# Ledger of designs, part 33: VH-VL binders against a0b8k9r932to1074

Target 1, 143 residues: a0b8k9r932to1074
Amino acid sequence: NNLPLDGIVFISVRDEDKAEIAEVARRFVNAGLKIIATDGTSGYLRGSGVPAERVRKIYHGSPNVLDYIRRGEVKLIINTPTTKQSVKDGFQIRRSAVDYHVPYITTVQAAKAAAEAIEKALRGELTIKALDEYHREVRYRAL
Below, E stands for the ipSAE of ESMFold2; O stands for the ipSAE of OpenDDE; V2 stands for 0.75 times the mean of E and O plus 0.25 times the DockQ between their complexes.

## First folded at step 20 (VH-VL; framework fv_modakafusp)

Design f4 (at its last look DockQ between E and O 0.50; V2 from the best seeds 0.00; counts 0 for: pae E 2.4 > 2)
Fold by OpenDDE, look of step 20:
Parts: sequence; structure tokens; C-alpha cells
Structure f4 (fold): chain C 143 residues (1-143), chain A 122 residues (1-122), chain B 107 residues (1-107)
Amino acid sequence: as target 1 above (143 residues)
Amino acid sequence: EVQLVQSGAEVKKPGATVKISCKVSGYTFTDYYMNWVQQAPGKGLEWMGWVDPESGETYVAEKFQGRVTITADTSTDTAYMELSSLRSEDTAVYYCATGYFSFDSGYPFDYWGQGTTVTVSS
Amino acid sequence: DIQMTQSPSSLSASVGDRVTITCKASQDISNYLNWYQQKPGKAPKLLIYAASSLQSGVPSRFSGSGSGTDFTFTISSLQPEDIATYYCQQAYDMPLTFGGGTKVEIK
């Protein structure tokens, strides 16, 4: 699993997760990462003072998250189960994540662990323990 | 309680068209995609396609392309599956089923209708 | 399309027996594999999702394992009410596809 120290993080999370993910996203931004998110998620993040660019749904045309993934710009995906998840978009994003070796996180705990790992990495304080925790929570499939 | 209630059994002649309904309750209709699954007598399950009730977007399996139309009416919380140019091979039970997508859970069909029997005979 | 090969097509076992059903995918589908139970004259019921996650309300005697191309469904102690046909289903890519099913009967 690759730990992103730069690039774009795509976020799409459940309403109940948005508060905690906002804090995680803030940590990503402070670390130098850029946030793009679905409509509901991006709105919440911006409302919380976290810079987040709204990304189009795939069926609404380009540019969308697939374009960013295919260009190698998206380095991490945070996607917790949402009630209004686009199934078609989800399938395509998930496949693209695998095809382009983009790790994805599906829990708030994993997202927090990733933020902590990134911060420690930037400070040169990354430990084996932190790396193991990150790898356990972040899904990654090598082709 | 989530419920998917399908329309009653149909008897059709070859070449005819059948339209079956699936009315939902107990959840927000537009939150989940509605899938249709075919099961011929004594045979297995075959996925036919889905509709996004919110956008109306559909996906139909290649086997049924050109003959199947899947729609949703948000005013009545009802999904529909229309199958045209009926043939004897279309004799089967048809199920509607909700699909829930997530990166960790995949896309399981967690709620099912009771099924609608369609018989095609001369 | 992704083909799902399920085996055996049928089996008969005694109450209390351990029952194992296998499902093989024609390509790597990660853990996006679901298991359903269908009793005679009834709609299918979701038992396992994501290869090994037990659906809420499902008895603990049901379990699933595997990842990639090879998957296993297990009933640790077969009960009379478990008489049914069981199906695997991949949700990695469209079109969604099912295994051929396994009919489980009691001796």
C-alpha cells in the first residue's frame, strides 16, 4: 500500500461520518494534499472550513473522478457506505481504483490512521507499528 | 419494515408484452437501485438489469437487450420491468431486488420481492 | 462476462453434518462475492456478503470464506430448516452473474 504525501484524495462518505472525516480531510490539506469530493461531502467539508472541490458524477460528464484517477492524480480514495451511492459510478470508480493501483479506505478509523501515518511520514517519524496499522485498514490490490 | 410487493401472475401468448411492477415501502425509494432477476422453472438465477430510481438510468444485460425496459416511478415508489416479444423461454419467475453498493460490501441484494410468475404459451 | 462455477450441483447430508459448497470465478473478483439461500417457492435470501460477512439476523452456523477466484460457503451443523438451494453471486463487475446453485437436502 502506498502512502500518499502529495496529490488528490477523493472523498465520498455517509452523513454520519462527515464530521469525523472533515477533521481527517483538514489534516490531509495541512499535509499538502488536495481534496475532491462528491456533492454532499464537498458541501459539508467546505461548510466546515476544509477546502474541497466538488467533482462531477461520472454520468454528468468530464471532468469526473475517473479522469483524475486515470491521470494518476488521485492517490487515495475514502468511501464509506452512503445511502445514496451511485451504483454505476461506484462500480466504475472501484474498478478504476484497482486498475490504477489506487488504495481505498472504507472506515473512519482507517481514514484517521491514514492521516496519522501521513503526518508522521512527513515528520520522519513513521514507525513499523503505524505502517502496519495503515496497511491493515487500507485496501490495495496489486496487479 | 422494508417490503417489496410485486404484481400478480401473468399468462401471455408468444409475441406479446408483459409489464410487472414492484412497489416498495419502508425505505426511501430513490436511495437504492432496483434490480430484476429471472428464474426459469427448475433453473438458477439470472440478473437482468437495474434502474436508478433517482436518475432513471438503466443497465440491461446483453441477453435481454432490445426486449427489456426497466423503469421507476418515484411518485408511487414503484419499479417496472417490461419484457416484449415474449417467447416460451421467457416463462419464469421474475424478482425485483434492491442493491446496495459500497467499496467494502460490494453489491448484495438485501431485499427481494415475492416474485412474479410469467407463463408464455400458445 | 465473469463465469461463476458452483459445486456440487446437489448434495444430501444428515442433520448436524458440516456442509461445504464451493464457488470458482473465471477471474479475480477480490472479495465481492455474495451467498444466497432460496427455499422452495420463495425468493432468495442474502446470507453472506463480501465473501465472509454474515448478514444481520442470519444464524452463525452459516459462514463464507475466500478471496480472488476460490470461495467456500459452509454450514457448520446442518438443520432441517436449511433445506434449500444456495447460490453464489459475483458483484465485482457487470453483468452481475450467479453460480449454478447447489441443492441441499436432508437424508
Scores: ipSAE 0.704, ipTM 0.888, lowest interface PAE 0.8, mean pLDDT 93
Fold by ESMFold2, look of step 20:
Order: structure tokens, then sequence, then C-alpha cells
Structure f4 (fold): chain C 143 residues (1-143), chain A 122 residues (1-122), chain B 107 residues (1-107)
């Protein structure tokens, strides 16, 4: 009757977005999702009381976010643009997300919409397939 | 206003080296990768590679590997592309270009230098 | 490397005509395709990014569509100032690659 909602959300966001993203991440955790994040983001989330596992940047080796994506464990990526992000790493993560059909979100507003959609799925027992389609659609509204 | 100002035209002999500069103003130089693009006479555009001015991280496309060095000098806000062992087919216009990377936007180049003509002849 | 095949290599059209240029990628590149305009002796100018997003300051007669491998660039009503060579460019993966260009001329 109810599908367990599990999986990993990868979060890496600019400093300006961390406070709002922490609230979104709390909603994901309350929905049963696990958070992995890069250093600064994971530190902020943990300092805000949101459990988040630190993952290595790609150039530091395995395990990193690409490993989680390739194993099918990452269900959503939230990455708000920052000038501090390596463009090379960005290409690698984005290609992996596309190749493994992982939806990604690049704005706080879209991240809030994703949290709402997941919460509605829990209340209304939406199918996993409908949720996947929603995430792909949301990626095109971000800017 | 963002400006990418390249060094002037060069005439070189085969086997020589050319080093083209691209001086940046109007934005923080270390915030964006700098790219280099070759355009042979009457031909299309070909991406040569990039440098991250902040870290010095660089990539040179396989076609240009071994002859091209792409660098950045943060003290002068200037990127460089050096092409060695020049051949007649290296006669081209060379552009520096930059843009903002985003998962949504891809990596379009919003800003281009004016181009530097390099002529390689005996 | 991802090859970008652009068609046609040249075309002639009258002022006011609808112009269509296509670009085909050798593999699925999602929507990571950009379109540039280049006039003789000038640097390229970005018109469209992410297949369909119009760059700021670019006239609305320019549009793009497509995803995956097949992409289309359209000028809805050709103007005299649109005489140029147009290039597609994939930004899905390194190395970044361009199409061969389409030279647009007025009849």
Amino acid sequence: as target 1 above (143 residues)
Amino acid sequence: EVQLVQSGAEVKKPGATVKISCKVSGYTFTDYYMNWVQQAPGKGLEWMGWVDPESGETYVAEKFQGRVTITADTSTDTAYMELSSLRSEDTAVYYCATGYFSFDSGYPFDYWGQGTTVTVSS
Amino acid sequence: DIQMTQSPSSLSASVGDRVTITCKASQDISNYLNWYQQKPGKAPKLLIYAASSLQSGVPSRFSGSGSGTDFTFTISSLQPEDIATYYCQQAYDMPLTFGGGTKVEIK
C-alpha cells in the first residue's frame, strides 16, 4: 500500500543558499532519504542538526559522488551554481547524472518544489515512476 | 563592461613558438575558466582547451597535446596560450573565450576576445 | 570525442524567410547544445544555450529546439543583419566540439 521512500540526495550548494537548503534537507531526511554532501555543505548541514555524510571530491579518489551515482544509490542531486566549483568536476558529475538518469536541481526554489513533491507522494501514495518524471521536469525550470 | 583583449597579430616561421595573451577586465579573473579556440582560414571553430586561473588546473584537447600550453597569471589578470613547433596548418585566428558553467546552461561562451591572427610561413 | 554534424553547410534565403539549420550529435548530449553567430572578421556571438534558451539581448526571431542527438536552430523571419555563419557547439563533455558551420546568405 505504501512504497518505502529511500535513497540518497547529493547536495553541494553555494554559501548563500546553505541556510534555505538546510531546511529542504531536513524535509528530505524526515521523508526517509539520506544526505551526502561535499565538505562545506556537509559541515553546515551537520551544524544545523541535519544528518549528512561527507563525500570526497572526485579528484581525491574513491569513494566519491560518482561512485554513489554509478551504483544507483543517488536519487537526486541538488547543486546550486558557485564560482568556487571546479568546472571539470561539474562536467563529470553532470555527465554521470545524465547517463544514470539521476535528476538534478540547480536552484533553491526547485529544491523546495522537489521536497513538496516527495511529501505529497508520502501523503498521496504516488508511484515511484511519477516521482521520477516530476524530477526530470523540474530540472528545466531552474535558472 | 567585460573585456577580453588579446595580443596582436604574429608572423612566424615553421618550427617557431607563439605565445598569445588574453587580458581580462570587468570581472574577477579567478572566477571563470579561460578557453582557447582555433579557427583556420575559411574553416570552423575548434576548442583547444582551458585553464582555471584560480588553481592552474588545465586541459588541452588531444589534437593539441604536446604542443600547446595554456596558463594564467593572476597578478596581471592575463591568460596565455603558447603553441610550439609551428606548422603551416597552424595559420589561424585564435580566440580566448569564457562563460559560466551550470548544470542547466551547459557551458556557453558569453565573452570572446577579438582574436589574434597567427601566420606561419617560410 | 563527440562529433557535431551541421546541415546545410550553406543556404540562401530571402529577407522574411524562415531559416532552419540542423545539428546532429554522434551521441546523446541531452540539451547541452549552444548556438553561435559569427560575422566575417568578428568573434562568435552566443545566441542560444541549453538547446532552447535565448541569450539576453538576442532578438526573439532566433530560436532553438531539440534534445538528445537532433537539434534545430530557426530564424523565423530572416533579416539583412542575420547574414553570418552559424555554429552549434556541444557542452555535454570534454573536449568541447563545434559543428562545421552554416553560412547564411541573402538571395
Scores: ipSAE 0.417, ipTM 0.766, lowest interface PAE 2.4, mean pLDDT 87
ESMFold2 (binder alone), look of step 20: mean pLDDT 92; pTM 0.941

Design f5 (at its last look DockQ between E and O 0.80; V2 from the best seeds 0.00; counts 0 for: pae E 4.4 > 2)
Fold by OpenDDE, look of step 20:
Structure f5 (fold): chain C 143 residues (1-143), chain A 122 residues (1-122), chain B 107 residues (1-107)
Amino acid sequence: as target 1 above (143 residues)
Amino acid sequence: EVQLVQSGAEVKKPGATVKISCKVSGYTFTDYYMNWVQQAPGKGLEWMGWVDPESGETYVAEKFQGRVTITADTSTDTAYMELSSLRSEDTAVYYCATGYFSFDSGYPFDYWGQGTTVTVSS
Amino acid sequence: DIQMTQSPSSLSASVGDRVTITCKASQDISNYLNWYQQKPGKAPKLLIYYASSLQSGVPSRFSGSGSGTDFTFTISSLQPEDIATYYCQQAYDLPLTFGGGTKVEIK
């Protein structure tokens, strides 16, 4: 798994996760990462004082998250299950994540672990244990 | 308890149109996509397409494009599958099934209707 | 389209036997593979999702394994109520596609 130290993080999470993910997103921003998110998620993040750019749904045209993934700009995806998520868009995003080897996180705990790992990496404090924990929580498909 | 209740068996002539319904209860209708699956007698399962009840967005498999219309009525929590220009090969059991998407679980069909038998004969 | 090749098409085993069914995808589908059980005259029932996750309420004698292109479904100890046709299904890409099915009977 590649730990992003720069680039874009795409976030789309369910309502009950938004509060905790807002804190994670804040840590990402402080680490120098840029946040793009779906409408509901981006709105919540901005309302919480976290800079987040709203990204178009795929069926609304370009630029959308697929464009960012294909350009190699999205380095991490945080996606907890949402009932309002477009399934068609989800299939395309997930496929692109796999095809372009973009790691994705599906739990709040994994998101927190990723933030911790990134912060430690920036301080030069990343340990083997931390790497193992990160790899276990982040989904990744190697070539 | 989640339930998907489909309309009753249909007998049609070639060239006719059939429309079957799938009424849901026990969950919020717009939370799941509704899928349709065909199973010819003694044969396997074949995915036909889906509808997003919330947006009305549909996807129909290439094999059925031009003949199948999938819709949803949120006022009655009912999904529909309409198949036109019926032929003998359309004789089958048709199932509605819910689908829920996530990155870590895929898109399994966790709830199914009881099936609707459609017979096409002269 | 992604083709799912399921084998065997049918098998007969004794109560208590270990039963194994395989499913091969025409391309890498990661872990996005589901297994269903369909008893005669009934709708299919989800048993395994995401290659190896047991659906809630499903007996532990059912299991799934594999990733990429090769997948295996196992019944550790076949029971009389397990008489059914089993199907694999990929959910990696559209259109969604099923395997041809495996009919399981008891001797």
Scores: ipSAE 0.526, ipTM 0.850, lowest interface PAE 1.1, mean pLDDT 92
Fold by ESMFold2, look of step 20:
Structure f5 (fold): chain C 143 residues (1-143), chain A 122 residues (1-122), chain B 107 residues (1-107)
Amino acid sequence: as target 1 above (143 residues)
Amino acid sequence: EVQLVQSGAEVKKPGATVKISCKVSGYTFTDYYMNWVQQAPGKGLEWMGWVDPESGETYVAEKFQGRVTITADTSTDTAYMELSSLRSEDTAVYYCATGYFSFDSGYPFDYWGQGTTVTVSS
Amino acid sequence: DIQMTQSPSSLSASVGDRVTITCKASQDISNYLNWYQQKPGKAPKLLIYYASSLQSGVPSRFSGSGSGTDFTFTISSLQPEDIATYYCQQAYDLPLTFGGGTKVEIK
């Protein structure tokens, strides 16, 4: 199974994606995954009844999202394009994700597909063709 | 319509300071970092650094540290680049530029100012 | 700092010719490479991002390919309005860095 069935998902998305991402995040939690998120995203998720822990901004020190990535605890990153994220932090997180081989997803469509694939894997329903289709939507450097 | 309008050409003596402005219209100024790029005559492009207009945080590339200050004024939607202790090799066109960051693209510059020529001569 | 080596530094070609420009990174930068066109006296204009993605409004005769350290920019059929200097730029890590440029002229 190439998509995570355990571990932490880091979520940071723009405001207009939050409602759809909250539904995806709920499916991850139901599948046994844990959520960490940036300030605005974590607030929205918790207000929607999805457990999510807030991560500290990188310049505030440890623990922050980079620490979780470096310890191997983050298994998936969902980050849709946003004007609210520091570009400096974006470069650091992306560089760490590449360096530590953490897959990332940049669209709501791909996030929905990942949730579906995880659910199907848990039910034993996936075929080799279905896995190939889902993997095209998740970006990997070392996969 | 997005526009980045820079201040006019400058002629300076060695040792002087120049401050170039970049006034923004057509988008929310605080939503995007502003970048500065130097282009010496007959030479290529060189990234100088950026400012986040919302927070005021800056990055200045090592080559330019100590002489370059990059700032933003949200009351006028204007970014500034100040270069001090001017030398003849600072003669160049200076551009402001911006774009939208994503993990996929890595921050291409979609919008550029028209450029400001700075001439440093004895 | 990631160094970008661009070649050739200049070239001259006829209208309708296929033009190829290369850019080499000093380390693996995945697909985080952009291409810009700069016409004389004008600001640069983004043509290609993420190695091969065509910017909106850019003619289809422009294309990019490559990954890792070796990248190629192609004009499939050179037009008179394509006289310009072309730059690659890595967007993998800070500081952002550009190639030295390729000046394209028509014979």
Scores: ipSAE 0.248, ipTM 0.719, lowest interface PAE 4.4, mean pLDDT 86
ESMFold2 (binder alone), look of step 20: mean pLDDT 92; pTM 0.943

Design f6 (at its last look DockQ between E and O 0.55; V2 from the best seeds 0.00; counts 0 for: pae E 8.4 > 2)
Fold by OpenDDE, look of step 20:
Structure f6 (fold): chain C 143 residues (1-143), chain A 122 residues (1-122), chain B 107 residues (1-107)
Amino acid sequence: as target 1 above (143 residues)
Amino acid sequence: EVQLVQSGAEVKKPGATVKISCKVSGYTFTDYYMNWVQQAPGKGLEWMGWVDPESGETYVAEKFQGRVTITADTSTDTAYMELSSLRSEDTAVYYCATGYFSFDSGYAFDYWGQGTTVTVSS
Amino acid sequence: DIQMTQSPSSLSASVGDRVTITCKASQDISNYLNWYQQKPGKAPKLLIYAASSLQSGVPSRFSGSGSGTDFTFTISSLQPEDIATYYCQQAYDLPLTFGGGTKVEIK
C-alpha cells in the first residue's frame, strides 16, 4: 500500500459519512491532493467549502473514474458502504482499483488515519507506528 | 421503514407471458438496483438479474437471457419482471430484492419482497 | 460463473447442538461471501456478510468464517426458531450465485 502525496483521490461516501469525510477531504486538499467525487458527495464537499470535481458515472461516458484510474491519476479511493453510487460502477471500480493497484479505504476512521499519515509524511514526521496504522486501514486486495 | 410489495400469484399456460411487479417504499427508488431471484419448488435460490432504476440499465443472467425483461418505473416506484415463453420449469416463487455494495463485502441482499408464486400448467 | 457448493444438503440436530455448514467456491472469492436464512414460506434473510460480519439484529449464536474458497457457517447452540434452509452467496463477481442450500431440522 502506497501513501499518496500527490494526485487524485476519488471519494464516494454515504450521507451519514459526508460531514466527517468533508474534513478529511479538506486535509487532503491542503496537502496538495485533488478531489474527484460522485454527484452527491461532490455537491456536499463543495457546499462545505472543499473543492471537489464531479466525476461522471461510468454509464454516462468518458471521462469517468475508470479513465482516471487507468491513466494512473487516481492514487486513493474512499468508498464507504451503502453509497448512492451505481452498483455496477462499484464492481467495475473495485476491479479496476485492484488491477491498477490503487488502494481503497472503506471507513471514516481509516480515512482520517490516511489524512494524518499524509500530513506527517509531508512534514517528515512519519513514524513506523503511523505507517503500520496506515497500512492496516488501507486495503489492497488481489483478485 | 423499507418495504417491497409484490403483485399476487399468477397461473399461466405454457407459452404465455407473465409480468410481476414490485412496489417499493421507505427509500429513494433510484438509489438501489432492483434484483429478481427465482426459487423453484423445493429448490434453491437463483439470481435472475437486476435493473438500475435510475438509468434503466439491466443485467440478466445467461440462463434467462432472451426470455426475461426487467424494467423500472420511477413515476410509481415500481420494478417489473416479465418472463415470456413460459414452461413448466418456470413454476416458482419469484422475489424482488434490493441490496448494498461495498468494497469490503461486495453485494448483499438486505431487503426482500414477499415473493410471487407463478404456476405454469396445461 | 462462480459455482458455490454447500454441504450438507440437509441435517437434523437437537436443540442446543452446534451446527456447522460449509460452502466451497469454484474460485478464490476472498471474503466476499454472504449467508442467508430462509424460513418456510418466507423470503431469505441476510445473516452474515463479508464471510464473518454479523448483520445488525442477528443473534450472536450465528457466525461465519473462512476466506478464499472454503467457508463455514456455524450455529453455536441450535434453537427451535432456527429451523430453516441456509444459503451461501458469493458477492465477488457477476453473475451473483448462491449455494444449493442446507435444510436444518430439529430432532
Scores: ipSAE 0.530, ipTM 0.850, lowest interface PAE 1.0, mean pLDDT 92
Fold by ESMFold2, look of step 20:
Structure f6 (fold): chain C 143 residues (1-143), chain A 122 residues (1-122), chain B 107 residues (1-107)
Amino acid sequence: as target 1 above (143 residues)
Amino acid sequence: EVQLVQSGAEVKKPGATVKISCKVSGYTFTDYYMNWVQQAPGKGLEWMGWVDPESGETYVAEKFQGRVTITADTSTDTAYMELSSLRSEDTAVYYCATGYFSFDSGYAFDYWGQGTTVTVSS
Amino acid sequence: DIQMTQSPSSLSASVGDRVTITCKASQDISNYLNWYQQKPGKAPKLLIYAASSLQSGVPSRFSGSGSGTDFTFTISSLQPEDIATYYCQQAYDLPLTFGGGTKVEIK
């Protein structure tokens, strides 16, 4: 798998990562990607001037993140550790990402690298070495 | 210091009900799911289910459905597991356990209670 | 339900030996696999999460590897205090399930 050049990125991150992730999310939007996020993350992004669509928690109705994943609309997931994330929601999202072959990123640094790689791909600046470095960092399993 | 303190040992007759408490301190009770794990004498660990203390939502493993009720009381920072219609094979040590969740690493049990021995005998 | 098959069920080794325990999942669980140590009369203690990540405060002689269905847990140099039963546990899907355990003794 390769980094997405279009589609939806789902973002759900802990509070201390939100400022840095807002800058990453802006780079994704500038590259033509759309953002969906959970309430706290979506609120921060929108307050920072980054367009991001709110998604519901899985068991509070539709559309929720699983609906987007199952329809093939989510092309990338960015999630950093939190202490408040519902374990039930986390299991469903993670299982769906594996089942539907959606790559996921778990650190701010990997998210920055992904944004840089996508920007370079759009400008035709990528090298084999840069792509190899990204592929080694992304946890993705083809099935 | 994080502590999960369970109620004391219980001796019960077949058909009775036991309710075990797990009182937490040292962390915000509503931030983590509380799990219950059964360990029969000389046997391995078996997950029974969990509760989200914030919402009260629960999941009970199929083996225990209909007999196990898992609850949380946020006013006392205490989780409960109630097992009804006790059988001799329910003789076991019961643990409460909690831990950190992340999308990447899954769910692991960092903190465990000391265990509560329940003996079911005539 | 995801069955976790752990082997061996017991082993005996000398101080300083390398000990390896395996755990097989009945389906692909990615890296969502934890390892616990339980000493007699005590609650389990988390050693390794996410297949290979060492929990804080755990000695570096403990390690884990694997992904998918096949996982290994290694004690690089067995110490007397490592006498315990070790359990794997999948964190991929509900219900959460444990392996049958491996009792480690010193010769």
Scores: ipSAE 0.007, ipTM 0.610, lowest interface PAE 8.4, mean pLDDT 83
ESMFold2 (binder alone), look of step 20: mean pLDDT 92; pTM 0.941

## First folded at step 21 (VH-VL; framework fv_modakafusp)

Design j1 (at its last look DockQ between E and O 0.79; V2 from the best seeds 0.64)
Fold by OpenDDE, look of step 21:
Structure j1 (fold): chain C 143 residues (1-143), chain A 122 residues (1-122), chain B 107 residues (1-107)
Amino acid sequence: as target 1 above (143 residues)
Amino acid sequence: EVQLVQSGAEVKKPGATVKISCKVSGYTFTDYYMNWVQQAPGKGLEWMGWVDPESGETDYAEKFQGRVTITADTSTDTAYMELSSLRSEDTAVYYCATGYFSFDSGYPFDYWGQGTTVTVSS
Amino acid sequence: DIQMTQSPSSLSASVGDRVTITCKASQDISNYLNWYQQKPGKAPKLLIYAASSLQSGVPSRFSGSGSGTDFTFTISSLQPEDIATYYCQQAYDLPLTFGGGTKVEIK
């Protein structure tokens, strides 16, 4: 449940959040993280100049987000509620996140907090306050 | 105002098939999966399965697999539950239910139909 | 399948009493546990979601707690209108499963 400084961030967000998340994603990329996202989200990110790899839906086969999670490559999930998301896929992704102790963020505010914390960490400016805020906003299961 | 309105009570003989409907209003039909829940008289709630109205994809509880078919008609905003090879044990109230999925909330059933009583008797 | 064991199956209490219902999952379901109220002849009504979140419009006397495998539903002060059967339900994995229910009556 550490702050991810490398690895993959999976992003799947609702339309109204995409603009703000694009900026967050950009910050992640600049920090050295890789973005994978659902079809709609990845398209928007790329359209905004943010590198994002489209990841297959689970029922479309491998590789999909579950594969990346199980490999330990996904270090953070950003998933704001969307009606366009498959509930079944959501169940599987959520379960995998819990099983593999992958933290997930469900709000734009929390996503921004994560980006801030990551950037500070990279600069060696990470404070207890910033870390506490990150952990407060991120959902995860303790070991 | 969200409403789930189910079809009326049914009386069937063993071996027959029953098909009950659940018409929705107040929200975009395709935005939420539609679930069906069985409740035998004096017993608890049992999830039967769901349908994604947008894709038509379904999942069924093992207990009902092979006998239940859940469908959705997007042109009428109506979900259906068809149960075949009826037996006395299928006598129950059947509910359609839907809810919002999120990583935070889980999957609570926010909205329920009023229930449809199905009686199976010789 | 995840089994939900709910207890007690029934209880009788006086108006104003604190009522506690427990639900135990056969495996860790995190906080993906919901509580419903079902009055006679009516459809279930969502009261608590995500183990402890109060559904909008639900009186504050209702509450939920717990995570993992052990969960508790509480009515801080039982009211006459609370006569109903209460159910827990896990939404961690398919198939979705419910507890056996707890019938709450007033003495």
Scores: ipSAE 0.684, ipTM 0.881, lowest interface PAE 0.8, mean pLDDT 93
Fold by ESMFold2, look of step 21:
Structure j1 (fold): chain C 143 residues (1-143), chain A 122 residues (1-122), chain B 107 residues (1-107)
Amino acid sequence: as target 1 above (143 residues)
Amino acid sequence: EVQLVQSGAEVKKPGATVKISCKVSGYTFTDYYMNWVQQAPGKGLEWMGWVDPESGETDYAEKFQGRVTITADTSTDTAYMELSSLRSEDTAVYYCATGYFSFDSGYPFDYWGQGTTVTVSS
Amino acid sequence: DIQMTQSPSSLSASVGDRVTITCKASQDISNYLNWYQQKPGKAPKLLIYAASSLQSGVPSRFSGSGSGTDFTFTISSLQPEDIATYYCQQAYDLPLTFGGGTKVEIK
């Protein structure tokens, strides 16, 4: 039961995923969710007409993505593998997501499934298959 | 073809400094963190720290903090590890290694240099 | 720091034998554990990542399992070229840490 119907989605993805993720992010925004993103991702999203707030790199201090996670404001993380993202930030974000029970998604397909599930939930049209697909694609660390 | 080629063996006195190079080819040097790993005789592998060649940002294991400096020269695609105030316990093989981070796969090192032997003796 | 305790420190087995190596973490590290093979005079080589995922090009006789604190590495049928020292490594948090190694020999 980690389907977010309000709150913030944090997005940080590799360059080759940005175009597809921009369309997913638009679906989140249309569903009433807010987007925060790392510098390169936020720039791409805004250039594509998707509202996204830029967050600072963690080592630059507060406020950064960890602050949003710790305040319980981030309800979903979308992070695909990238050579350009700070590896140190990646370790910290992953640890924080586990500590604060924030689900994370690591593939474009899982992100598309999450957007569809959220849209159907808001329309009252969720099916057992849509919920099953969402749960299968979202990764949770065991407590 | 990815290659990490390290500088040759070094012999040093206690209290000296050693600087080992790791020259990269076959990928974009600035896209991957470079790690350094120590392997002393009869000991296992020990992570020393890393550098992001693009930004110059580093992080070091506490054991080496204050003695290690890891740098990257993007004009030559070469990473360096400098270890100062050498002790006999620093006699080891030193490796450079790289990979990239993923939430799902962690941070495996799929490319390694050939190793550089450093001997510290009076 | 997360301590990785690897057992046994050495073992001897015959060609064709099943070989099992264990690695225990001092805290829950989920599945963020890698296994490396190091042959004499060579750099380590990645075999297994994320506890159980086989690296591309690695023979299927190598496998890994486990999560949390207890991890197992298995060679289903030991071959002469498998003589090496095997290391586990956690990639859950910094500093990255390795197990003490397991030296595998042929009788």
Scores: ipSAE 0.484, ipTM 0.779, lowest interface PAE 1.9, mean pLDDT 87
ESMFold2 (binder alone), look of step 21: mean pLDDT 92; pTM 0.946

